# VH-VL binders against Protein PARTING DANCERS homolog (PTD): the designs that were tried, part 3

Target 1, 248 residues: Protein PARTING DANCERS homolog (PTD), of Oryza sativa subsp. japonica (Rice) (q6l5b5)
Amino acid sequence: MERSTHSTGWTCLPPPPPEPAAPGRGVCAMSTSWRDKQQPSLINFIAAFLAANSYRLNFLSISPDFIFNNGELSVAFIFETNWDCQNEGAVFSRVNMLKRQLKHLYVVVAVPTKEQNESFNRSYHKYGMKLGFPTFVPVTDPEMGFEKIVKIAHALGVCKQQDIISRLKNEREQAVQCTDSFLRVLTSIPGIDNHDANALAQAIGSIEAIAKASKKFILENTDLSTDKAETIVRFFRDPQYYLSPKIN

## First folded at step 19 (VH-VL)

Design u1 (from s1 with light chain A91Y F94W W96Y)
Fold by ESMFold2, fold request of step 21:
Structure u1 (fold): chain C 248 residues (1-248), chain A 119 residues (1-119), chain B 107 residues (1-107)
Amino acid sequence: as target 1 above (248 residues)
Amino acid sequence: QVQLVQSGAEVKKPGASVKVSCETSGYTFTDYGISWVRQAPGHGLEWMGWISAYNGDTNYAQKLQGRVTMTTDTSTSTAYMELRSLRSDDTAVYYCARGDFLSDAFDIWGQGTLVTVSS
Amino acid sequence: DIQMTQSPSSVSASVGDRVTITCRASQGISRWLAWFQHKPGKAPKLLIYYASRLQSGVPSRFSGSGSGTDFTLTISSLQPEDFATYYCQQYNDWPYTFGQGTRLEIK
């Protein structure tokens, strides 16, 4: 282990994991341009469905048709409510532009007829295979499509929250191991037990600070005895102490 | 045309592990997630978990957390389910099925793989 | 977890009978419910998805209805090949869950 010239990183306590977001909570932003092209009955359905699923709906000037934000993940959607067999290239051109700007993008396409579904499949093989991502999701009607959008946003949020919690728990476990290494060094000093090591850590902090502390400072800020305080000071400042213990 | 073909039956002792494969064909593998469903003798169907063939994200049934791992191999269009620390009540037919929150219900299923756990 | 409860647990019926199976979810699942037919030694077969949509290749004597928490599967005129176990399954939210099954037997 190579010793650093600045304060050691022995205090490895990351913040606790964030409290997971409640399912069905979040914000849905709907593009005003998209909204204004839709039948009002579809917009009323969307608003009611979002409310039933505890999403707040905002109407905004945004580039995709929808953005869902659940606190930890932002997911964007293009929603083609009626696939146009005669102008499919416009959809793929828009997707190509937006995928460069957006990390999480999904394209939901209503294909209620067999002809529209076949047209979409041909166009996807022609254009969509070259794009890489994003995922294209065909649906049978616009209401099913919006329910699917909410399901996708929620499922991705669940996966993201699980990953965040797992990462923070791993970091906390590693921080405890760093603290254990700190205490193992201190308890290797003859006569210093776990209680003494914890008292030093609490009152003074890093091993570097303890190594520089005076006997008087240790006695004033810990419950250690005079003998223990002297042992600590000599352990860090006596050039030969490291090789042999101080005994009788 | 669309097929899910699973590996053959296995007999295991308690404490061992089993890994069942599910080779897919006839569709773009990364467009669908794969779920695993099992049925113990005399019991109903039980969903075990899901894996995204797109990015490898998973969600496991809570009772199986810590014992199950689902993976995919895009180069062979194959999904895998590994169940560890087997118990006698893990004796079941194990199915893979395509479908998830991106698609409709489980429309195509594998033929099933009998896993028998006995001492 | 969303609990799915089927009723009845079993039914004995004759060819030509009308059979109705019900499924209740412990919370609202909109229309994200599927019905499966399962025969011994075979994989489960999707009959109905999105509560009421008939899967391709499934006979029209099968129909589904419902939304929210209460759903039904109806077989309008029972055929010999319909004797099987039937499961409802919600796919609204993880974990996905199945009903306990309804065994349809020959009377």
Scores: ipSAE 0.509, ipTM 0.791, lowest interface PAE 2.4, mean pLDDT 84
Fold by ESMFold2, fold request of step 21:
Structure u1 (fold): chain C 248 residues (1-248), chain A 119 residues (1-119), chain B 107 residues (1-107)
Amino acid sequence: as target 1 above (248 residues)
Amino acid sequence: QVQLVQSGAEVKKPGASVKVSCETSGYTFTDYGISWVRQAPGHGLEWMGWISAYNGDTNYAQKLQGRVTMTTDTSTSTAYMELRSLRSDDTAVYYCARGDFLSDAFDIWGQGTLVTVSS
Amino acid sequence: DIQMTQSPSSVSASVGDRVTITCRASQGISRWLAWFQHKPGKAPKLLIYYASRLQSGVPSRFSGSGSGTDFTLTISSLQPEDFATYYCQQYNDWPYTFGQGTRLEIK
């Protein structure tokens, strides 16, 4: 007999996805050593921009220049606000040290002059042409650079949330299909109805565990009758069960 | 010379699927994401989604979630967009464009692929 | 989703005229706004990015301005090749969205 699902009871479905967090995009940690090297006007711009975009700003002793935390995603940034043509390798050396510690690292480089842009491109080719990690993002000025940092951090957070939601939906669909296959196998056993199949699922779990369960174990852990428990045990252990001649 | 070249026009029945290709050249494929934009006859431009050529991450427009899949093949520098369960209102010109949250804007576009869905 | 509203929906103008098209976002998008020119049978063409920066190869008669929610595209002296449909597009947040378009026609 088929039974519809109620608000309670066991299912293969994962729990409902959590609701999105309250307004606010997350937390931005800024390196104190990086901050102390910058013009105060840039720091004021950054603070105002983060507030306008619902990020909480913390000043911390951290190895990258910025870390953005968007719930389940942490992304780090190196922010070179004025490319130094006379010390071209310093950024790449720092990147090589940090990339071992950080799964998500982006490097934003301000190259406001043509000479700086050419110097950066030459150095990028020399020190690490296109091995793919970390991503380097040239910008024309520090204000644009920080706006880009926030845009990148937000986009990555949204992408991650969409992926998580999609994965949870897929797991729910697979769980339902798993339950259907499970019940299909069990109810194919003569005399076993949906109630019996659900009782077996709740008490024992997997089809392989049920196939290996003893008659005694089934009787002790379910409400199945002795006849039903015997039928289950024989069904899985004796492929010729139904073909056997009846003996007195 | 940076160039995006799309596959040819397609005619499909409702319920079918279509897969449009976008072959790129003249730049390092993994440096940029690819977005897909469509325009139905008599309508404006509609962004469909994006894929990272670097790691395959995607973000799809909500109305297309579940019906669209975007992929890349780094060995051929080609992006693909597949739209399933086609309906007559999916008739449109489909564009690929170079650009994502890392770039400034969609600076290079494919020539467009007309997909017609009719019974 | 961020809605982009263009005004006007169409403009009738003559060669040599100055034309202004506006675009308003439903929430702040900083300067992450682009303007595109679109002619039938062709791919859209990027004119302006980051609200005010002219794309390479685009004539200087095109200019953009604005920040936050209100943006403007200006063509200072129309040429025959400028009759087209113009779209604004925000690229601040997923999903990226376009305005409904402004059709620029010959008077």
Scores: ipSAE 0.456, ipTM 0.778, lowest interface PAE 2.7, mean pLDDT 83

Design u5 (from u1 with heavy chain D31Y)
Fold by ESMFold2, look of step 19:
Structure u5 (fold): chain C 248 residues (1-248), chain A 119 residues (1-119), chain B 107 residues (1-107)
Amino acid sequence: as target 1 above (248 residues)
Amino acid sequence: QVQLVQSGAEVKKPGASVKVSCETSGYTFTYYGISWVRQAPGHGLEWMGWISAYNGDTNYAQKLQGRVTMTTDTSTSTAYMELRSLRSDDTAVYYCARGDFLSDAFDIWGQGTLVTVSS
Amino acid sequence: DIQMTQSPSSVSASVGDRVTITCRASQGISRWLAWFQHKPGKAPKLLIYYASRLQSGVPSRFSGSGSGTDFTLTISSLQPEDFATYYCQQYNDWPYTFGQGTRLEIK
């Protein structure tokens, strides 16, 4: 008269989604060669701004000017703090080289004067449009530019976390539907309820194993009645008893 | 030259859905993001969310999560906003607005689409 | 969410007046603040971005200032076409938020 109280035997559930990362957490790598070309006041601003946004700043020999590591997302930046109207080709050549090597690359360009802005727009139309990716972000001054870099890194991290959470929820939903599919198949057998299906799952396991089980095996390993065991065996053995296929 | 042209006014009953289009022209669609902003009668402006025309990433206002879907069609340079399970307090003028990829101010706006939800 | 509070909620003024509208953020937003002009039946129009930068095509009588939490829009000499509702909007963090608006009316 003792019944199994164990739940469904499907164990394909993914781990729960991770919590979203806090904004601004992570590591910012700054190129040492880029840093050494800048006014110290700009570097001091950058360091203070990164600290206020909970980023650890490292100085490294890296090919882009900055790399942000925000969770499982790495984003690289080229930061041209003062557009040189006389050396446009060097900027676009460097962008073209780095875009082949870096999955997430953004180019932030400070164009503080009208002349620099017009020069950049002409150069971008001439050279940059045929490059396509990556995205160019003109700004009016270096402080605006660095704040924009941090905003871009943060926003991409938020979107990445949302993608991860959505993917994990879909995997979890599929795992639940895998369990539901098992129960749907077994309870489609006349006289077999959810309790009976769970007992079969706990004692025998897969639908394939249940389909191959003998009447004696079912009776010895479950609390099902003789009539229910016979019905299960006939359902899987008798071609005329087998129901027409449908999705799950 | 740069224009955002929205679909026409709609009247809906509570529980229905509405999908507003925003057809863009005069610029490279994938270089910018589209935000949606609404204004209920007698109220101020409310940001609803944003979509990247480049890769389809979205961020929705928390109060609308689960009810709003924003999409783009790059072949027609058009953004869409769908609001489901409409309520009477969703009656508003809905605007699309161009911002940069992630964070610039909204420099170009559509003309607005009045959505009336009444039973 | 970052709350944006405008002051005053409305103002009556005459053509030629100097008008000042303030906007306060509930937390620091650096200079990621825009000002919009909104007339009934029309789309909002960007006036000022990054707290103080004048949008192309906007008359120079409009100016913006501020950083951090406190921001100001100034119209130096009010013109007849300036009667509208003005909104500040932060774009420092999602969700982007607007002030409640300041209605500028003809006296």
Scores: ipSAE 0.482, ipTM 0.776, lowest interface PAE 2.8, mean pLDDT 82
Fold by OpenDDE, fold request of step 21:
Structure u5 (fold): chain C 248 residues (1-248), chain A 119 residues (1-119), chain B 107 residues (1-107)
Amino acid sequence: as target 1 above (248 residues)
Amino acid sequence: QVQLVQSGAEVKKPGASVKVSCETSGYTFTYYGISWVRQAPGHGLEWMGWISAYNGDTNYAQKLQGRVTMTTDTSTSTAYMELRSLRSDDTAVYYCARGDFLSDAFDIWGQGTLVTVSS
Amino acid sequence: DIQMTQSPSSVSASVGDRVTITCRASQGISRWLAWFQHKPGKAPKLLIYYASRLQSGVPSRFSGSGSGTDFTLTISSLQPEDFATYYCQQYNDWPYTFGQGTRLEIK
């Protein structure tokens, strides 16, 4: 049986095992309309499972069946707990509607029988679903389906957090590199030391701005000597000075 | 019929590289991930890594990080595993397997490829 | 990494015997556990997925149970073709990890 499973990239390392007191992993919003159509036993299972996995459960009037919020990322889920071979059109109509509104949408469908699975596969193709838009997850039973929902939501949340951390690290590194480059350029000017360079960095902020700064402006905004200020102006504005061999 | 067919046995010297192929058929290639698993003589099964045939995302075992590269070719429905800087302890039978979390484990396996690393 | 520990490492049994193999995870993995049969010169074969789901084509004498950290594979009545090495594998978190294996030998 070919399962229409979409291999989503799980490049993010799973979070370390939850420390017992780990802050809640996030919030799970369950549709009240979806809830009311389910067996109480399934709802109880879901509630217990969420609690065990440090998710807070809220009941809301929402269009998707579930929305997981893991900090900065929200992921929506359609959850068909029992595939109806005669109602495929309604499901895909809903999918088409929600996929236009939601960036992160997954569709989990329980297809315990061969007939249901075949019906689902035919329908998937019939309605021209694009691979991964949204991602469909066929399962054998509702409990498995919900566990997959939680795992998907968690994995995506962790991945997003890691991306943010990586981005911040990169930005910090770039900022440091820029600062170092700035200092190197200024200290390459004869007679300009690290103190002078830092003073210029604080007062003016960029090499471009320094290049345009007047001698008067430098003297008014830094503690540089008149000679140093003149040297800086000449360095940036006098082509002859610029072309002169760097006095090591 | 779903099948995974791997390339033939390889003999390599230490320091060399090996690239094993896994040609798939009988299913939509992009729907499943491919994992690579190896077994050294006298040892158990060892997971090496995983690649998504959908988007190319990969996850490698830390032990092999920097030495292993997994790729896919959607036009031929083929997965590849390259292992570099080969050592004697890399001597093993290497398997490709279809499956991941979403597909409920590794349900289909290749026949295995013996890679022997000897001086 | 999640460590998978199988018990026993080896077991001798006769045809018709009931055989039980256990697998313990170092941390909770829900039911994301698979059982494989591996024979020399052959590819591993999936027996059980999601802790207790029987793979298509696998005889009903194989069964799996458990959740969280403790899992069990049971062969209700051992057949001659069942002598092999068995592995549990978690696919809950990266990296995926196997148990060390259980060799089932003929008594």
Scores: ipSAE 0.815, ipTM 0.912, lowest interface PAE 0.6, mean pLDDT 90
Fold by ESMFold2, fold request of step 21:
Structure u5 (fold): chain C 248 residues (1-248), chain A 119 residues (1-119), chain B 107 residues (1-107)
Amino acid sequence: as target 1 above (248 residues)
Amino acid sequence: QVQLVQSGAEVKKPGASVKVSCETSGYTFTYYGISWVRQAPGHGLEWMGWISAYNGDTNYAQKLQGRVTMTTDTSTSTAYMELRSLRSDDTAVYYCARGDFLSDAFDIWGQGTLVTVSS
Amino acid sequence: DIQMTQSPSSVSASVGDRVTITCRASQGISRWLAWFQHKPGKAPKLLIYYASRLQSGVPSRFSGSGSGTDFTLTISSLQPEDFATYYCQQYNDWPYTFGQGTRLEIK
C-alpha cells in the first residue's frame, strides 16, 4: 500500500529537497496549506527571493503562513495575497486565534486596488483590532508583500542582536568601572601594588569589607606580608593617616 | 493633516547632553516608527536611529551606540532623542521623520532643530 | 553598511529641460529606495518611494525607476521651484543610508 503523489495545482511534484548547508540569515518555514493555494509564479518568486537573501526554505505543516527564524528570534506571518471582503471574517478570526499563541505576529495583506484597500480598512476597524497588534501591513501586490515580509524579519533580527550587544557592552563597561575604582583606591595605599590589590579583591571582595578586616584575617586569606596588612588596616582605621599635612 | 513639530534650537557646551522632542499629530502614533536624521553644516543627511512607538524597540546607528537614547510618550504622542557627551562635530540640524521597516519611506518630517555645540 | 553613490554631484539646467539623476547602491536593495528633495532651511520632502511610486501631492513631472543597485530620478520638464538638492536613500537594511546629494541649479 503505497501513498500516491499529492497534487494541489503547483508543479504537481513533491517538495524540493533541502538546500545545501550555507552561511545565511536564517530559515523560512512556509505553510504547505498556504503554498498549495497560491499561483505557482508567486511560489517561484518567493523561493528565488529567499535564496537571493540567504534564507533556507522549508515547507512545513505550520499554523501561520510563514515563520522566520533569525538566530534566537522567531517571527510569524499571516500573508493574505488577495483581499476579498467575503473572506474578512475568516481572516480576522484566524488572526485572533494566532495572536494568542504567538509572541511575534505580523499580518501582510495585498490590496492592489483602492477599493480593496478601503474595504480592508473598514474591516480592520469593524473587528476592533487592538492599537497596532498584531501589526497589519497593507501592500499593493503579493511580490511586494513577500519582499516586505523578508525585510521585516531581517530588521527584527538585527534589532534583537543590537539589543543583546548593547546589554553586553553596558555590563562590561560597568564591571570595568567598578574594578578600576577598586584598584585605584587600593593602590593609592603606600606600598600596595597591583598584585596586592588584586589579591585583596579576590579574597575579600569589597572596599567596605577590607576596611573592616583585621590584620589576622588579611594574612590568613591573602599572600600579603605582615607589613602590607598592617598598612592596609592603618590606612582605613586611622583618621590621622588621611589628614596629616604633607611635609615638604 | 499629519504633522511633526520639534522643540526649539539649543546651544550646548561640549560634554553636555541635549534632548529634542518631536510631537506628532493627525495620525495614530503607535502605528508608525519614528526615525531621527541629522545634517551637519556642509554635509549630507545621516540616519541616527529609529524607535517603535508601539513597544519602544530601538535600533541606533553604530557610530552613536552608547551616546543616544530614543524614547516615546504615548500619552502625548511625542518622541524624544537624547544625545549625550556632546562634541563640536555634533553641531547639526536634527530631524524626526515618520517611517521604518514596516511603513513606506519617510513621508513626514519635523521642521528640524538646530543644536549648536561650542565652547 | 550600504553605500549610496549619486551622480552627478551637481547639474545646471534651464526651465523646461529634462534632468536625470542616478543613484547606485553598493549591494542589492530590491526596490527599497526613496528620493527626497531638500531646499535650504526646510525639511526634506519625499518625492518617490519603492523606487518608482510617486508620493501623494508630488507633480507627475517627477518619476523614478530602477531595481537592485541602479536607480534613476527624472524630472521631465524642469520648473523654477525644482531648484534644490536631491538625495536618494535606501531603506532596505539598517542603517538606512543616503546618497551624498545632487545639487540642481537652474540657469
Scores: ipSAE 0.381, ipTM 0.734, lowest interface PAE 3.8, mean pLDDT 82
Fold by OpenDDE, fold request of step 21:
Structure u5 (fold): chain C 248 residues (1-248), chain A 119 residues (1-119), chain B 107 residues (1-107)
Amino acid sequence: as target 1 above (248 residues)
Amino acid sequence: QVQLVQSGAEVKKPGASVKVSCETSGYTFTYYGISWVRQAPGHGLEWMGWISAYNGDTNYAQKLQGRVTMTTDTSTSTAYMELRSLRSDDTAVYYCARGDFLSDAFDIWGQGTLVTVSS
Amino acid sequence: DIQMTQSPSSVSASVGDRVTITCRASQGISRWLAWFQHKPGKAPKLLIYYASRLQSGVPSRFSGSGSGTDFTLTISSLQPEDFATYYCQQYNDWPYTFGQGTRLEIK
């Protein structure tokens, strides 16, 4: 069974954090529309898994199914929890739409049966997907899929060497605009409204840059209040903030 | 079908280098990473390193760093492992294996290559 | 590095017996554990991946269980072709590491 997995450079896989004293790794934004289509058992699994791995879970109205922010990169995921052999066109249409908008996009697909796997592979070729753009990750079940999502997100955030891969992707002719997804993530921060989010996007340019920005820098380059600037810094950099899952 | 075919047995002197090849077929070469694993006589399996056939990214075992180099040739769908400054304790059967974290472990293996280091 | 410790190092059993091999990781590896069968003169063969997933073509008498740090390989009814050395391997983090192996021999 050939799986269309893309062996991206996983040179920086940090050890799993210890349960009690693990520093916050980042924030996971889950699409509310995706959530509502899933079994409650899977949602519970995801929530528990994120908590155990020091991620904060937020529910947002976003186009991708997941967005991970770990202080270095924002990584988006499409997660098909059960491949539908009769609806491949809809999935790839969505992929094509989002890959034009998002720089870092992965597609995780659960294909538990041989038939589903073959269907996926045929569809992958049928729709002319380019290797690594985006990266597809076939899995046997949703739990495995989500664990891989978390590992990928973490590895990309920690490993600076992944910058080479991202640079190569940037050289591709397609203009990637992450404006809508990024605005949703920013406005999920308590006290940050659309005006604030736009000001940050305009002044700093990317979520990655915002995550690395100092409080002073934010105050000098935006009209945000001191409290808002502090909240932003804490959102991206405070381990205690990461460990507090919010169920909205 | 998916196959990994390795080069033949090698006999080397201490201080020499050896380069083992692993020709792959039956699948898209760039979709999977290749790991190298060896087994010395009377010992267990030892992971040596990994290379991505997609981007050439590598990860080597720390004890072999500086002595091992893994490469791929996409035109021939072949992976290579070079081990330099050979010593007697490098005598082992060397295996290439397809797979990594994303592809769910090492599912396909080469037949193995015996490398003997003797004076 | 993550150390993998197998138990026992060797086991003698008869055809038809139930055999259990354990593997312990020095730190949590979730379910990113594989089991291999290795016979002399042959390449290692993948039996189980992701702790409990049976590899295609592997007999159902093989099963894996566990998560975190403790894992188990079970052969429900030993067959003559099952006498070999078995290895667990973690692929959760670099470097990938194997257990020391368990030799299963005929009683």
Scores: ipSAE 0.812, ipTM 0.901, lowest interface PAE 0.6, mean pLDDT 89

